Miniprotein binders against Mucin-6 (MUC6). Designs and how they scored, part 14

Target 1, 185 residues: Mucin-6 (MUC6), of Homo sapiens (Human) (q6w4x9r395to579)
Amino acid sequence: GHCSLEGGSFVTTFDARPYRFHGTCTYILLQSPQLPEDGALMAVYDKSGVSHSETSLVAVVYLSRQDKIVISQDEVVTNNGEAKWLPYKTRNITVFRQTSTHLQMATSFGLELVVQLRPIFQAYVTVGPQFRGQTRGLCGNFNGDTTDDFTTSMGIAEGTASLFVDSWRAGNCPAALERETDPCS

## First folded at step 4 (miniprotein)

Design xt7 (from xt0 with E71L E72R)
Fold by ESMFold2-Fast, scan of step 4:
Structure xt7 (fold): chain B 185 residues (1-185), chain A 98 residues (1-98)
Amino acid sequence: as target 1 above (185 residues)
Amino acid sequence: GSAEEIRKLVEEAKKHLEEARRLFEEAKRLAEEGNLEEAERLLKESVKHLDEAIRLLKEAARLAGDERLTLRLLFLAIELALLIYRVRELEEEIEREE
């Protein structure tokens, strides 16, 4: 499955459901029992430009009992607070420069992250089939297209997108503001 | 049967998670008051409860063959990950102040 964080505040889940939100916090992007050492992938959002209604991805974090790997829009990679030269390798994770504008985090456990550094910081998450039906977070539950489970908003349960996003907050920050996806022309 | 075992494990995990959360909130309060030594002690106790919750959830996941039970376990795992993140942030703050 594939999940994307694009255009500042747009998310496309593993089940291909798009939504957007306004938030300035660290959010759980992906948590699963398939991740070793109680791992979780997180996304950090902050204000973008001069508009108070717009927020954008500023960093992606992989956290486990052993590691806290942070990849920031400033092209800095840290683990447990220490800056690392690329390629950076741990037992199960390798972070390297894929292209002049992209970094990749490859793992031995079926998770892959690609971040676009320029012109806009964006992230792309891929997970192997073992994650099917076993994910939670901004990227969704990866259970297949089950329209009967949802009555509104292309698979987002009744209520608002901001309520779901708020349930995945990892930091002490304000609640996300509801932001409807603009229809494409 | 397995369903009853899973429910029992999940219930025990929830108790440990709530105790870890209580200890974390108290540690945060103590750190804000400048009592870093006691804050660290409570964070270590919180971590022990988190480790036990993780162990119980892994055992429950091993036994779960029902998608509804698996989704519930994933929800609890998210709560656990959030608390682990907060504990690490507070540990970093305490190190800065010592």
Scores: ipSAE 0.000, ipTM 0.212, lowest interface PAE 11.4, mean pLDDT 73

Design xt8 (from xt0 with E71Y)
Fold by ESMFold2-Fast, scan of step 4:
Order: C-alpha cells, then structure tokens, then sequence
Structure xt8 (fold): chain B 185 residues (1-185), chain A 98 residues (1-98)
C-alpha cells in the first residue's frame, strides 16, 4: 500500500482516501505490530511560509526503541540527535539519497519512505502486504475499505477527518481544521 | 512506585523541552535581527535545557526496563530530536555569520 503527504497538508491513505487538514503538531502516520521495537512513523507540521492560515510538512520521524531518525525539510538526517552522512545504515534500516531531490529510507521489515526535498517537502510511505489490516494512524488501516480509514486512536470510525486527525496528535497542539479533498472528475 | 517516578521524570523533561524551545525561538529572532552575541548566549542556554531533557528521558527509559516505551516517552523523544536539530542548524548559521 501507498500513503502520501503532499502539497503541504494533503494526505492520501493506504486505501486511497484523500483528505486535507490544517494543524501545527506531530502526528502518528503509521503504527503497526509489524514494526519492530515499538516503531512508529510520525509527521511534523508547522505554519507554512508567510501564510499563517496554511500548514505544511516540515519533518518525518521514524521512532523506535533503537532509533530516532529525523528527516527534515532542511535536508538533514539525524539519528538519536546526531547528524549522519548518507548512505546511513543500521541493522534493519538504510537511509540514502535516491536522486538529487529525494531521500529514501528502506527497511528490512516491509516499510519504505521516500522524501521529496525540493521543490516542496513531501513524503511517500510504502508498506508490504504483511501490513494489510494491521496499520493505525493518519495513513489509515489498510484493509481495502475507505469507509473506515478515519479510525481514531480509540478504534472508532469517524465520518470526518477532523476528529480522526485530532486523535493521532502528539503533545498539546491546536485542533486541526478539516478540509475534505475530492478527486477530480 | 516506579511508574510514578517515570511520570515525574517525564514531566520534568517536558518543562526543560518547553524552556529550550522558548530560548531557541528567542535566539532565532535575535539572530534574524543581527544580534548574534545575544542569540548565541540564549542558544547555549537552550542546549543546557536540551541536555537535561535528554538525561531525564534516558533515566525514564532506564526505569521502564524491558517494558515498551509509552507514547508519552515516544512523543517527547521526537520533539526533543527535532528541537536538537533546529538548535544545531542555528548554531552553524551563527558561526558562519560571525
């Protein structure tokens, strides 16, 4: 499955449910029993440029008991607070420059992350079939049904993105303002 | 018990993280205004608070032992890593301009 974080604050879930929100917080993108060492992917959103009414992706974080990998819009990669030269390899994770404008984090456990650095910071998450029906977070539950992609952290399926997004917030942040995105005809 | 001690360490780490963030934002503003000396001083103070937050989170993780990290610990570690990165970037920027 493929999940995308594009255009500042647009998200498309693993089951292809599109939505948009406004928020300045850290959010859980993906949590799953398939991720080793209590692993989770998270996304950080902040105010975008001179327009304080818009928010945009500023960093993606992979956090586990072993690793705290941060990939920021400033093209810096850190693990546990230390800057790393690319390619950077651990036992199960490799971060490398895929193209002049893209970084990739490849793993041995079926998760891949591609980050576009320029012209705008964007992220693309790919998970293998073993994750089907076993994901939680902003990227949805990957069960082949878009009607329950807005399943909150408490396991409740919501009809709107606002309560869904708010349930996956980290820390004390303002509530997200929801905007539904319809595909073009 | 150990759970209460972990909670206390986490709350202390949060306070240091918040102070570090406040100092960082003020340092960034001063650097943008050309006051590099004061920006560097505040950035140094921010780093001290980050170091203390790291120490407290490591102690909380140690007390958790073989148990899984709670989401609160995971959230703080993420916020801490991001602020450490921002602080180091500003430090390098100030050094280049001096």
Amino acid sequence: as target 1 above (185 residues)
Amino acid sequence: GSAEEIRKLVEEAKKHLEEARRLFEEAKRLAEEGNLEEAERLLKESVKHLDEAIRLLKEAARLAGDERLTYELLFLAIELALLIYRVRELEEEIEREE
Scores: ipSAE 0.000, ipTM 0.207, lowest interface PAE 12.5, mean pLDDT 74

Design xw0 (from sD5 with L69R Y73E)
Fold by OpenDDE base, second read of step 5:
Structure xw0 (fold): chain B 185 residues (1-185), chain A 83 residues (1-83)
Amino acid sequence: as target 1 above (185 residues)
Amino acid sequence: DPLEEAKKLIEEALRLAKEGNPEKAIELVIEAIKIAAENNLPEVILEALFVAALIARRTGREDLLERIRKALEEAIKILEEQG
């Protein structure tokens, strides 16, 4: 399964459902019992401009009981809050530079993450077949059905991206917006 | 509802692309862009563009993006005329 966070505000789920939202919060991208030590992959969005519609991905965070890895445009920070030189390796996670503009987080448990640093900060999540039907978060449920990808953290199917995305907030943040408001209208 | 209509077209486009008909899919995206422009829904245009790019990339039909470019040019004109 492949999940993409592109263009600042666009998401494509594991089931290949595309959607858009504007938010300035940390969201759960991926939770699964297949992730060890209660692991979760999260996406951090922030304002990239003056309007509410100007939001962008600024960091990706992997968090578990054992590890915290923050990948941002400028650095990789671990659980001790210090920037690490690459490659960074833990028990089952390795972060290394893939290209001049791309970082990769490889794991021993079937999760792969590629992050494009420039010119646009983008992320690409890949999970193995063992994750099929066992994922939740902004990347969807990986069951081959796009119609139920907007399942909230409470297990309720939503019809709008904003409500779906809001349910996966990792903190107290403003509500996500699905539609862009034209300042001229 | 123009918004819902455009959304349905985009959904149908994705279905067609999955079924191996990216050309027809792109046609539906173009139609969605037109509807969006005529009804001052720029956010739908952006979504349509994203979907078009996705279709092109996944089907290897980047050549179809030229049609999208032309549609976008027309859409911009329409939006500018609306103010």
Scores: ipSAE 0.029, ipTM 0.276, lowest interface PAE 4.9, mean pLDDT 90
Fold by ESMFold2-Fast, scan of step 4:
Structure xw0 (fold): chain B 185 residues (1-185), chain A 83 residues (1-83)
Amino acid sequence: as target 1 above (185 residues)
Amino acid sequence: DPLEEAKKLIEEALRLAKEGNPEKAIELVIEAIKIAAENNLPEVILEALFVAALIARRTGREDLLERIRKALEEAIKILEEQG
């Protein structure tokens, strides 16, 4: 299955349900028992520099008990706070430059991430068939039914994106971002 | 073939956006989005988002971005209903 984060604030789930949201936080994209060491994929969104009604993807994070791999829009890759030169390889994960504008994180456990750096920062998540019906987060539950793709962290299926997205917010949002208003003009 | 028609519109829109004609580019993007929504082609929506982002970065034309935003909202609603 494929999940995509594009155009700054648009998401298409593994079951191909598209939606948009406006948020300035770290969100859980994907949690699954198929990910080793309690692994999770997360997305960091911040305000766009050109419009106060727009938010955009600024980093993707893979977090496990052993690793915190951050790929940022500034083309910096870190693990556990240390900058890494590409290609960067661990036992189960390799991060490398696929093209002049794309980075790839390949894993041995059925997860693949491709990040477009230019002209706009975007992310594409691919998971193997073993993940079917075993995912949770912004990318949906991958069960072949789009009507329950907005399943919150509490297990409730919502009809709208806003409650769904807020339920997958990671708790550590800076106070400065929370105080800012985002007027429509 | 609706997919081939929509892809051609996106390709022409990208060319026009790069050449400094964002008004015509937006017109073609909106047409492609409508075809994508009516024919369940989410891949074309993804290409349309790329062109919209390029126009946003180069022009700052909020009126054109608002037109795309409205077209995308309608398309997403249609895709959710068909999906």
Scores: ipSAE 0.000, ipTM 0.079, lowest interface PAE 23.0, mean pLDDT 68

Design xw1 (from xw0 with K7L)
Fold by ESMFold2-Fast, scan of step 4:
Structure xw1 (fold): chain B 185 residues (1-185), chain A 83 residues (1-83)
Amino acid sequence: as target 1 above (185 residues)
Amino acid sequence: DPLEEALKLIEEALRLAKEGNPEKAIELVIEAIKIAAENNLPEVILEALFVAALIARRTGREDLLERIRKALEEAIKILEEQG
């Protein structure tokens, strides 16, 4: 399955449901029992330009009990707060420069991340068939049914993106600073 | 390298848009689309589309979006002929 984060704030889920949101927080992109050591993939969004209505992806984070790998739009890769030279290899994860404009994080557990650095910071997530029906987060539940792709962190299927996105906040972001996603987006 | 040239144009367009010059930004996006079509690089056309959409949303300039639509029609025609 493929999930994409493109054009600043557009997301296409594993079940190919597109949506857009406006948020300035860290969000859980993918959680699954298939990820080792309580692993999770997260996306960091911040404001784009002077308008509060536009947000953009600024970093992607893979967090587990062992690792906190951050790939940011400034082309710095860190693990547990320390900058790493590429290619960077751990026991199960390798981060390397795929092209002059793309970084890849390859894993032994069926997750692959490709990050486009230029001209726009974007991310592409690929998961193997073992993840089918076993995912949750902004990328959806990967069960072949788009009607329940907006399943919140509490297990409720929503008809709109706003409540869905807000339920996957991973940080302590004040509600007053978060623009509510337009239900018509 | 046509890919590198086209991507640099898109990067420059995004910079110009952020600096408040969407007209020049769209001009560079159209140039990148032309290079992509002439060199069979559909992935560059997708990137140009996202940049164009962001510029249009930020500025509200429907005339700029129409310029992109016309450039895409020409690009699709070129890609189909090379296909």
Scores: ipSAE 0.000, ipTM 0.118, lowest interface PAE 20.3, mean pLDDT 71
Fold by OpenDDE base, second read of step 5:
Formats: C-alpha cells, sequence, structure tokens
Structure xw1 (fold): chain B 185 residues (1-185), chain A 83 residues (1-83)
C-alpha cells in the first residue's frame, strides 16, 4: 500500500483515493496493530501563507513508546529533542539520506517512509501486505475499497474529507477546510 | 562502531567549520568518508558529501570540494573492491 502527501494539501490513500484539505494541525496518518510499541505515523501541517487555504506539510513524525522521530525540512529530531546526523539507527528504524533532496525511514516491521525535502516538502508512505485492512488514519484503511477510506477515528464513515481529517487530529487545532482552491497551495 | 565514529567526525567537522576552520573540517569529512567506505556504509558517505557541500557554501571555500571529490573516488574504489 502506498499513501502520498503531496502539493502541500493533497493526500492519496493506500486505496488510491485522492482528496484535499487545508488544516494547521498534527494528524494521524497511520495507526495499526502491525506497528510495534503502539507506533503511529503523523503529519504536521502549518500555514504557508496568509490565507486559510495556504497550508503545507512541514513535518512527519513517527511516535511509539520507544521512539520519537521528527523529520522536517531542516533536521531530524529524536525523542530527546536533539538534532541527529544521518544515518540515524534505532532498534528497528533507520533514517538516512536517499538523495540530496530525499530522506528515507526504513523499518524492520514493514513501514517505509520517503520524504522529499525540497523544493516541496512531501511524504510517501509504504506499508507491507500484512497491513491490509489493518490501517487507520489519513492514509485510509488499505482494504481495496475507496468508498470507506474516510472512516473516522471512531469508526464512522464520513462523506467529506474535512470531517474525516478532523477526527484524526492529534491535538486541539482549528477545523480543517475542504474547498476548491489553487492546486499549488 | 564505525558508524558512530564516522558520524562523530562529521559532527566535529561542522563545529570546526562554524569556528572558522573549514580546512580542518573538510579533513574530518574525508576521514569519515574513508571509514564509511571501508565499512560499507554508503549512506554515511552521502551524509558526508552533504555536509562538505554545506561547509563549502557557508564558508565560501568551494575550492575544498576538490579534496572531497578525490576522497569520493577512493571511496568508490574501496566499495567496489568489497564486491
Amino acid sequence: as target 1 above (185 residues)
Amino acid sequence: DPLEEALKLIEEALRLAKEGNPEKAIELVIEAIKIAAENNLPEVILEALFVAALIARRTGREDLLERIRKALEEAIKILEEQG
């Protein structure tokens, strides 16, 4: 399964459902019992302009009971709050430079993350077949059915992206917006 | 641990560069590249190259990149010899 966060506000789920939203919060991208130590992948969005429609992905966070890894455009920060040089290795996670503009987080448990740092901060999530039907978050449920990808954190299927996205907020943030805007924003 | 050793060198390189000693910084980067090559750690080589470029750009010493190029050539040979 492949999930992508592109263009600042676009998401394509594991089931290949595309959608767009504008929010300035941290959202759960991926939760699964297949992730060890209650692991979760999160996306941090922030304002990139003056309007509410100008939002962009600014960081990706992997958080578990054992590890916290924050990948941003300028640095990789671990659980102790200090920036680390790459490659960074833990028990089952390795973060390294893939190219001059891309970082990769490889894991031993079937999760792969590629982050494009420049010119646009974008992220690409890959999960193994063992995750099929066992994922939740903005990346969907990976069950081959796009119609139920907007399943909220409470297990309810929503018809709009905004309500779906809001349910996966990892903090107190403003409500997400879903409206027709410039695709470059 | 060769990985840790190489990374420490890179960190020290950045410190030295910030203190106004880019030449010594580049020497440490070269050493890191060598260690990385000898221990089949291409990812560390990539990091070293990135840091070298950063040092060169920030200090205006792009002339030092030639030394990095030579180090990279040697590193490639070492990696190829490993199979």
Scores: ipSAE 0.030, ipTM 0.335, lowest interface PAE 3.4, mean pLDDT 90

Design xw10 (from xw0 with E43L L46E)
Fold by ESMFold2-Fast, scan of step 4:
Structure xw10 (fold): chain B 185 residues (1-185), chain A 83 residues (1-83)
Amino acid sequence: as target 1 above (185 residues)
Amino acid sequence: DPLEEAKKLIEEALRLAKEGNPEKAIELVIEAIKIAAENNLPLVIEEALFVAALIARRTGREDLLERIRKALEEAIKILEEQG
């Protein structure tokens, strides 16, 4: 299945349910028992443009017990707070430049992330068939039925995007973009 | 349930657009906007607007957005009158 984050604030779920939201927080895109070591994929949104009601994707985060990989719109890739040169490889994950404008995070466990850096920062999530019916978060539940793609963190199916999105907030905004290393680097 | 009715219309609109009928899809989106406005469901209007924009973009039918604009103007008036 495919999930996309496009045009700043537009999301299309694994079951092809499109929606738009406005927010300046870190949100859980994907959690699944199929992800090793309590893994989760997250998206960071922040204010964009002149209007403070406009928000856009600024970073994508993969977090597990072992790794905190952050890919930001300024083309910086970090793991556990340290900047990494590409290609960057761990035991199960490789981050590399797929094209002049795209980075890819490939994994051994059926998750693939492609990030478009230019002209607009966008993300594309692909998961294997083992994830079907076993995902939760902004990308939906991947069960072939769009009517319950807005299942909140409490397990309640909502009819609207706003309550759904707010239920998947993770931490304070925009904490995931704060540098914890040398501010001059 | 107005929420479930509007939700079903948006789901049917997406199916019709994928099957190559954007005109009928936009008609269903307009109906969902009307139901949402009459029942004070502004978040449903937001979802319907995104779906309409997606349909117009993917089918090259930007002319259909003028119908959505008119439906939105009526919806805003209804919501403002309800406070």
Scores: ipSAE 0.000, ipTM 0.124, lowest interface PAE 17.7, mean pLDDT 71

Design xw11 (from xw0 with F50Y)
Fold by OpenDDE base, second read of step 5:
Parts: C-alpha cells; structure tokens; sequence
Structure xw11 (fold): chain B 185 residues (1-185), chain A 83 residues (1-83)
C-alpha cells in the first residue's frame, strides 16, 4: 500500500483515494497493530501563507513507546529533542539520505517512508501486505475499498474530508477546512 | 571509535548552530571532516557537508562555507594518499 502527502494539502490513501484538506495540526497518518510498541506515523501541518487555505506539510513524526523521530525540512530530531546526523539507527528503524533532496526511513516491520525535502516538503508512505485491512488514519484502511476510507477514529464513515481529518487530530487544534482546489496550497 | 567521535562532533555542531554560534559549529564540522578523512570515512564527510550547508543557510553565514571548502580540499588529499 502506498499513501502520499503531496502539494501541501493533498493526500492519496493506501486505497488510492485522493482528497484535500486545509489544517494546521498534527494528524495520525497511520496506526496499526502491525506497528510495534504502539507505533504511529503522524503528519504535522502548518500555515504556509496568510490565508487559511495556505497550509502545508512541515514534518513527519514516527512515535512509539521506544522511539520518537521527527523529520522536518531541515533536520531529524529524536527522543531528546536533539538533532541527529545521518544515518540515524535504532533497534528497528534507520533514517538515511536517499538523495540530496530525499530522506528515507526504513524499518524492520514493513513500514517505509520517503520524504522529499525540497522544493516542496512531501511524504510517501509504503506498508507491506501484512498491513492490509489493518491500518487507520489519514492514509485509510488499506482494504481495497475507497468508499470507506473516510472512517473516523471512532469507526464512523464520514462523507467529507474535513470531518474525517479532524477525527484524527493528535492534539487540540483548529478544525480542518475543505475548500475549493487551490494550487497554491 | 573515529565514527562515533565524528558523530558527536557533528551533533554538537548542530546544537551550537541552534544556539547561535555558527562559527564554533563550523569548526567542529571541520574537525569531523578531518577525522573522517584520516579514517577513510567518506560517507561521514558527505554528511558533514550537508550539515555545514544547513548551518550556513539557517544562520545566514554563507561566508563560513569557504572554510568548509578548504577543509574538504585537505580531506581529499588525505584520502588520496591512503590509496
């Protein structure tokens, strides 16, 4: 399964459902029992302009009971909040430079993350077949059905992206907005 | 362990840069480059260059990159001598 966060505010789920939202919060991208130590992948969005419709991905965070890895445009930060040089290795996670503009997070448990740093901060999530039907979050449920991808954290199917996305907020943030397509977002 | 030593220097450099001391940060990066060259660790040199560029950009001290350039030239010489 492949999930992409592109263009600042566009998401394509594991089931290949595209949608758009504008939010300035941290959201759960991926939760699964297949992730060890209660692991979760999260996306941090922030304002990229003066308008509420100008939002963009600014960081990706992997968080578990054992590890916290924050990948942003400029640095990789770990549990203690300190920036790390690359490659950074833990028990089952490795972060390294794939190219001059791309970082990769490789894991031993079937999760892969590629992050484009420039010119636009974008992220690409890949999970193995063992994750099929066992994922939740903004990346969807990976069950081959696009119609139920907007399932909230409470297990309720939503008809709009904004309500769906809001249900996966990791903190207290403003509500997400669903607006017309804006190439600048 | 030269790798561990270089790692510590680079991480300390990143810390110093955040604290507003890019000059000292660059000095540590240069030291890391030297250690890497002397121990045939070109991958560490590459990472050091990325870190140096980052420090320069964030602090607006592009002038410090000249010092990095010089250090790189010396590192290349050392690597070549090792064969």
Amino acid sequence: as target 1 above (185 residues)
Amino acid sequence: DPLEEAKKLIEEALRLAKEGNPEKAIELVIEAIKIAAENNLPEVILEALYVAALIARRTGREDLLERIRKALEEAIKILEEQG
Scores: ipSAE 0.426, ipTM 0.753, lowest interface PAE 1.3, mean pLDDT 93
Fold by ESMFold2-Fast, scan of step 4:
Structure xw11 (fold): chain B 185 residues (1-185), chain A 83 residues (1-83)
Amino acid sequence: as target 1 above (185 residues)
Amino acid sequence: DPLEEAKKLIEEALRLAKEGNPEKAIELVIEAIKIAAENNLPEVILEALYVAALIARRTGREDLLERIRKALEEAIKILEEQG
């Protein structure tokens, strides 16, 4: 399966359902029992920097009991808060520069992440067939049915993206950002 | 565009550090910090400082760490002046 975070604010789920993402916090992109050590992939969004009415992807995080790997739009890769030079290898994960504009995180457990750095920060998630029907988060449930891809963290299938996205918020947003209303467009 | 200029300097610094030129890498990082401070871009300053600290720590160069400390002190003064 294939999930993509493109154009700063667009997501296409593993079942190929497209939707637009609005938010300025950290969100759970993928959780699965197929990920070792309670692993999860997360996406960090912030204001676009060009227009205050838009948000864009600024970092992707892989978190497990052992690792917190952060890949930022500024090409900084950290693990557990310490910056790492590429290629960076752990027992099951390797982060390396695939091309001059792309970084790749390869794993031994059927998950691959490709991050485009330029011209726009984007992420592409690929999972093996063993993940079918066993994923949850912004990338959907990978069950071959797009009608329930907006399943919230509480297990409720929604018809719209807004409640779905909000349910997968993983961290506390700064108070100033929480009080700021997204301008009308 | 000062944001774009600062980001390019940080990118080039990382490349130079990997090529075995940490001295030139730190010089470019410090330049990026100054540009970011003068244009009120604290997020870029934090990223540049992290990169600079990583280079200095991994090379074991105390002189590079001291240059980073001085650049940070100057950046803080610039940011405080821009109230």
Scores: ipSAE 0.000, ipTM 0.074, lowest interface PAE 23.1, mean pLDDT 71

Design xw12 (from xw0 with F50W)
Fold by ESMFold2-Fast, scan of step 4:
Structure xw12 (fold): chain B 185 residues (1-185), chain A 83 residues (1-83)
Amino acid sequence: as target 1 above (185 residues)
Amino acid sequence: DPLEEAKKLIEEALRLAKEGNPEKAIELVIEAIKIAAENNLPEVILEALWVAALIARRTGREDLLERIRKALEEAIKILEEQG
């Protein structure tokens, strides 16, 4: 399965359902029992340009009990807050430069992440067949049916992307400023 | 295997740079570029260039980028002769 985060604010789920959203928080892209040590893949969005209505992807995070790997649009890779030289290897994860404009995070557990750094920061998530029907988050449930791809963190299937996206907020939302975008749907 | 040899040199270069020896690290990067050019492995040259840029940026050593620029000019000539 393939999930993509492109053009700053466009998402295509594992079941190929496209949608767009705007937000300035950290969101859960992928949770699955197939990820070791309570692992989760997350996306960080922030304001883009002078328009306060536009947001874009600024970082991708892989978080588990052992690791917090952050890949940012500044081409900095950190793990647990420490900047790392590439290629960076752990027991189950390798982060390396795939091309002059792309970084790759390869894992032993069927998850692959490719991050485009230039000209636009974008992310591409690939998961193996063992993840089929076992995923939750912005990338959808990977069950072959797009009608329930907007299943919220509480297990409710929504008809609109905005309610779905809001349910997968993980943190880092600006307190006072978020009120303006919360009604968006 | 030239590909494996070049990748091993790049890995060793990153280790040396992390340990505070960017001069030796750049020497290994240049060696990897030469192997890649002689064996028509342009993807390795691109990786080596970005590693070299990362070393220069993190250490503040602009002189190391000049060494890489000269190695790249030689590599381009070799690749054009092969293509």
Scores: ipSAE 0.000, ipTM 0.091, lowest interface PAE 21.0, mean pLDDT 72

Design xw13 (from xw0 with L46Y F50L)
Fold by ESMFold2-Fast, scan of step 4:
Structure xw13 (fold): chain B 185 residues (1-185), chain A 83 residues (1-83)
Amino acid sequence: as target 1 above (185 residues)
Amino acid sequence: DPLEEAKKLIEEALRLAKEGNPEKAIELVIEAIKIAAENNLPEVIYEALLVAALIARRTGREDLLERIRKALEEAIKILEEQG
């Protein structure tokens, strides 16, 4: 299945349901038992000045117990906070420059990510058939039915994208944290 | 109503793409782009591009991407002449 983050604020799920994303946090894009070592793919959104969106994708993160690979719109690739020269290889993951404007992260476990760096930062996620019905997050549940693609982190199907998106917040929200005045309330 | 016609074409293209008929899906996307450009509806072009991106990723077909690229070049020219 294919999932895309395009035009700064648009998402198309694995079941091909399009919606617009509004948020300035880190969000779970894909989580699945098929991902090794509690792996998750995450998307970071921030405020933008682009003509088509007030918020835009600024980084994609693959996080597991072993790795924290960050690909940012500044064209910097890091793992566990250290900048890496491409091609960068681990046991199960290879990050390389596919073209002058595109990076690819290939994995041994059926996940592929392509990032367009210019002219607009965009991401494309591909998963193998083994992920069918076993995904959760902003990319949907990959069960062949678009009507329940807005299933929240608690398993509730919502009619609006707003509640769905908010439920997949990863807890790392620089903009939201800055606005908070009382973390105990 | 050209807006309604273009949106209808995009919805039908998305359905065809999901059913595994990318060639007909791309024909409808191109038709929607043409209607949008001729009627100064650039927002519809963005909707058409979402379907084109889905088809490109699912099929890996460079020939379909090339047809979309040519249609967009024509659409941009028309929009600039109108604007």
Scores: ipSAE 0.000, ipTM 0.079, lowest interface PAE 22.8, mean pLDDT 70

Design xw14 (from xw0 with K7L V51A)
Fold by ESMFold2-Fast, scan of step 4:
Structure xw14 (fold): chain B 185 residues (1-185), chain A 83 residues (1-83)
Amino acid sequence: as target 1 above (185 residues)
Amino acid sequence: DPLEEALKLIEEALRLAKEGNPEKAIELVIEAIKIAAENNLPEVILEALFAAALIARRTGREDLLERIRKALEEAIKILEEQG
């Protein structure tokens, strides 16, 4: 399954449902029992440019009981608050420069993250088949049915993106504004 | 290929800094900036600047950024001459 965070505020779920939102918070992108040590992938959004109404992806975070790996748009990679030289390797995770404009985080547990640094900070998440039907968060539930892709943190399927996105906030932040979706992706 | 040459220098610079030689690392970054400027590759100059900032931050050698500033000023002159 593939999930993407593109164009500053667009998300395409593992079941290929596109949506967008306006928000300034850390959001849970992916939670799954397939992730070791209570792992979760998170996305940080903040204000962009001179327009107060625009927001964009500024960092991606992998958090577990052992690690807090942050990849930010300024090309700094940290783990537990300490800056790391690339390639950076732990027992199960390797972060390295794939191209001059892309970083990759490869794992031993079926998760792969590719981050585009320039010209626009974007993220691409790939998960193996073992994650099917076992994911939660902004990337959806990966069950082959787009009807319930907006399943909130409380387990309720919503018809709109705004309540869905707000339910996956990881901090104390303003409520997200719903963006128009493109049904003809 | 000047693009490949410049990118290889940046990669080698990061390796040298990691191995405890930030002075040599910055020399390679400056060479990459020069090659990029002479071949009209501004994206590579940007990549070199990120590498320089990372090297300075990680090694506590902010004094080395003065050498980068001088290299960047010369690079801008070369790029303007080509425009």
Scores: ipSAE 0.000, ipTM 0.095, lowest interface PAE 20.8, mean pLDDT 74

Design xw15 (from xw0 with E47L V51G)
Fold by ESMFold2-Fast, scan of step 4:
Structure xw15 (fold): chain B 185 residues (1-185), chain A 83 residues (1-83)
Amino acid sequence: as target 1 above (185 residues)
Amino acid sequence: DPLEEAKKLIEEALRLAKEGNPEKAIELVIEAIKIAAENNLPEVILLALFGAALIARRTGREDLLERIRKALEEAIKILEEQG
């Protein structure tokens, strides 16, 4: 299965259901018992510089008990807060530059991530057949049925993207006032 | 000339950071710090530190300052042994 994060704020789930959302938080993109050491893939969104109502993908994070790999739109890769030069290898994960504009994170456990750095920061997630029916998050449940792709973190199938997306927020999102605060204040 | 070599590395680092390569930029700053320490040029270490801080602020890569801290610890040790 393939899930994509494109054009700043468009998502296509593993079951090929497209949707758009607006949010400025870290969101759980993919959780699965198939991921080792309680692994999860997350996406960080922030507002665009041209409109407060528009948001864009600014980083992708792979988090497990051993690793916190962050790939940001500034073409920087860190693991556990330390900058890494590419190619970067761990026991089960390799991050490398696939082309001048694309980075790839390859794993031994059936997850592949390709990140487009330029001209627009975008992410493409591929998972093997072992993940079928065993995924949760913004990329959907990968069960071959698009009608329940908006399954919230509480296990409820929603008809709208907004409640679905909000249920997969990770951590504390800034309040409206904080988002509108002048950087000099 | 070690002074000119170190200054050129810092100039190149700032250019690379502006072009979107902060990791390589910090690598060049560390190289400049090493040259400065080995040639007893503490004023160049200060210049490199300002460059590193600017790179971290402009690129949002505060994590890169930890590598600079380690390089500075090595540089201080070398300078103390020379002094």
Scores: ipSAE 0.000, ipTM 0.080, lowest interface PAE 23.7, mean pLDDT 73

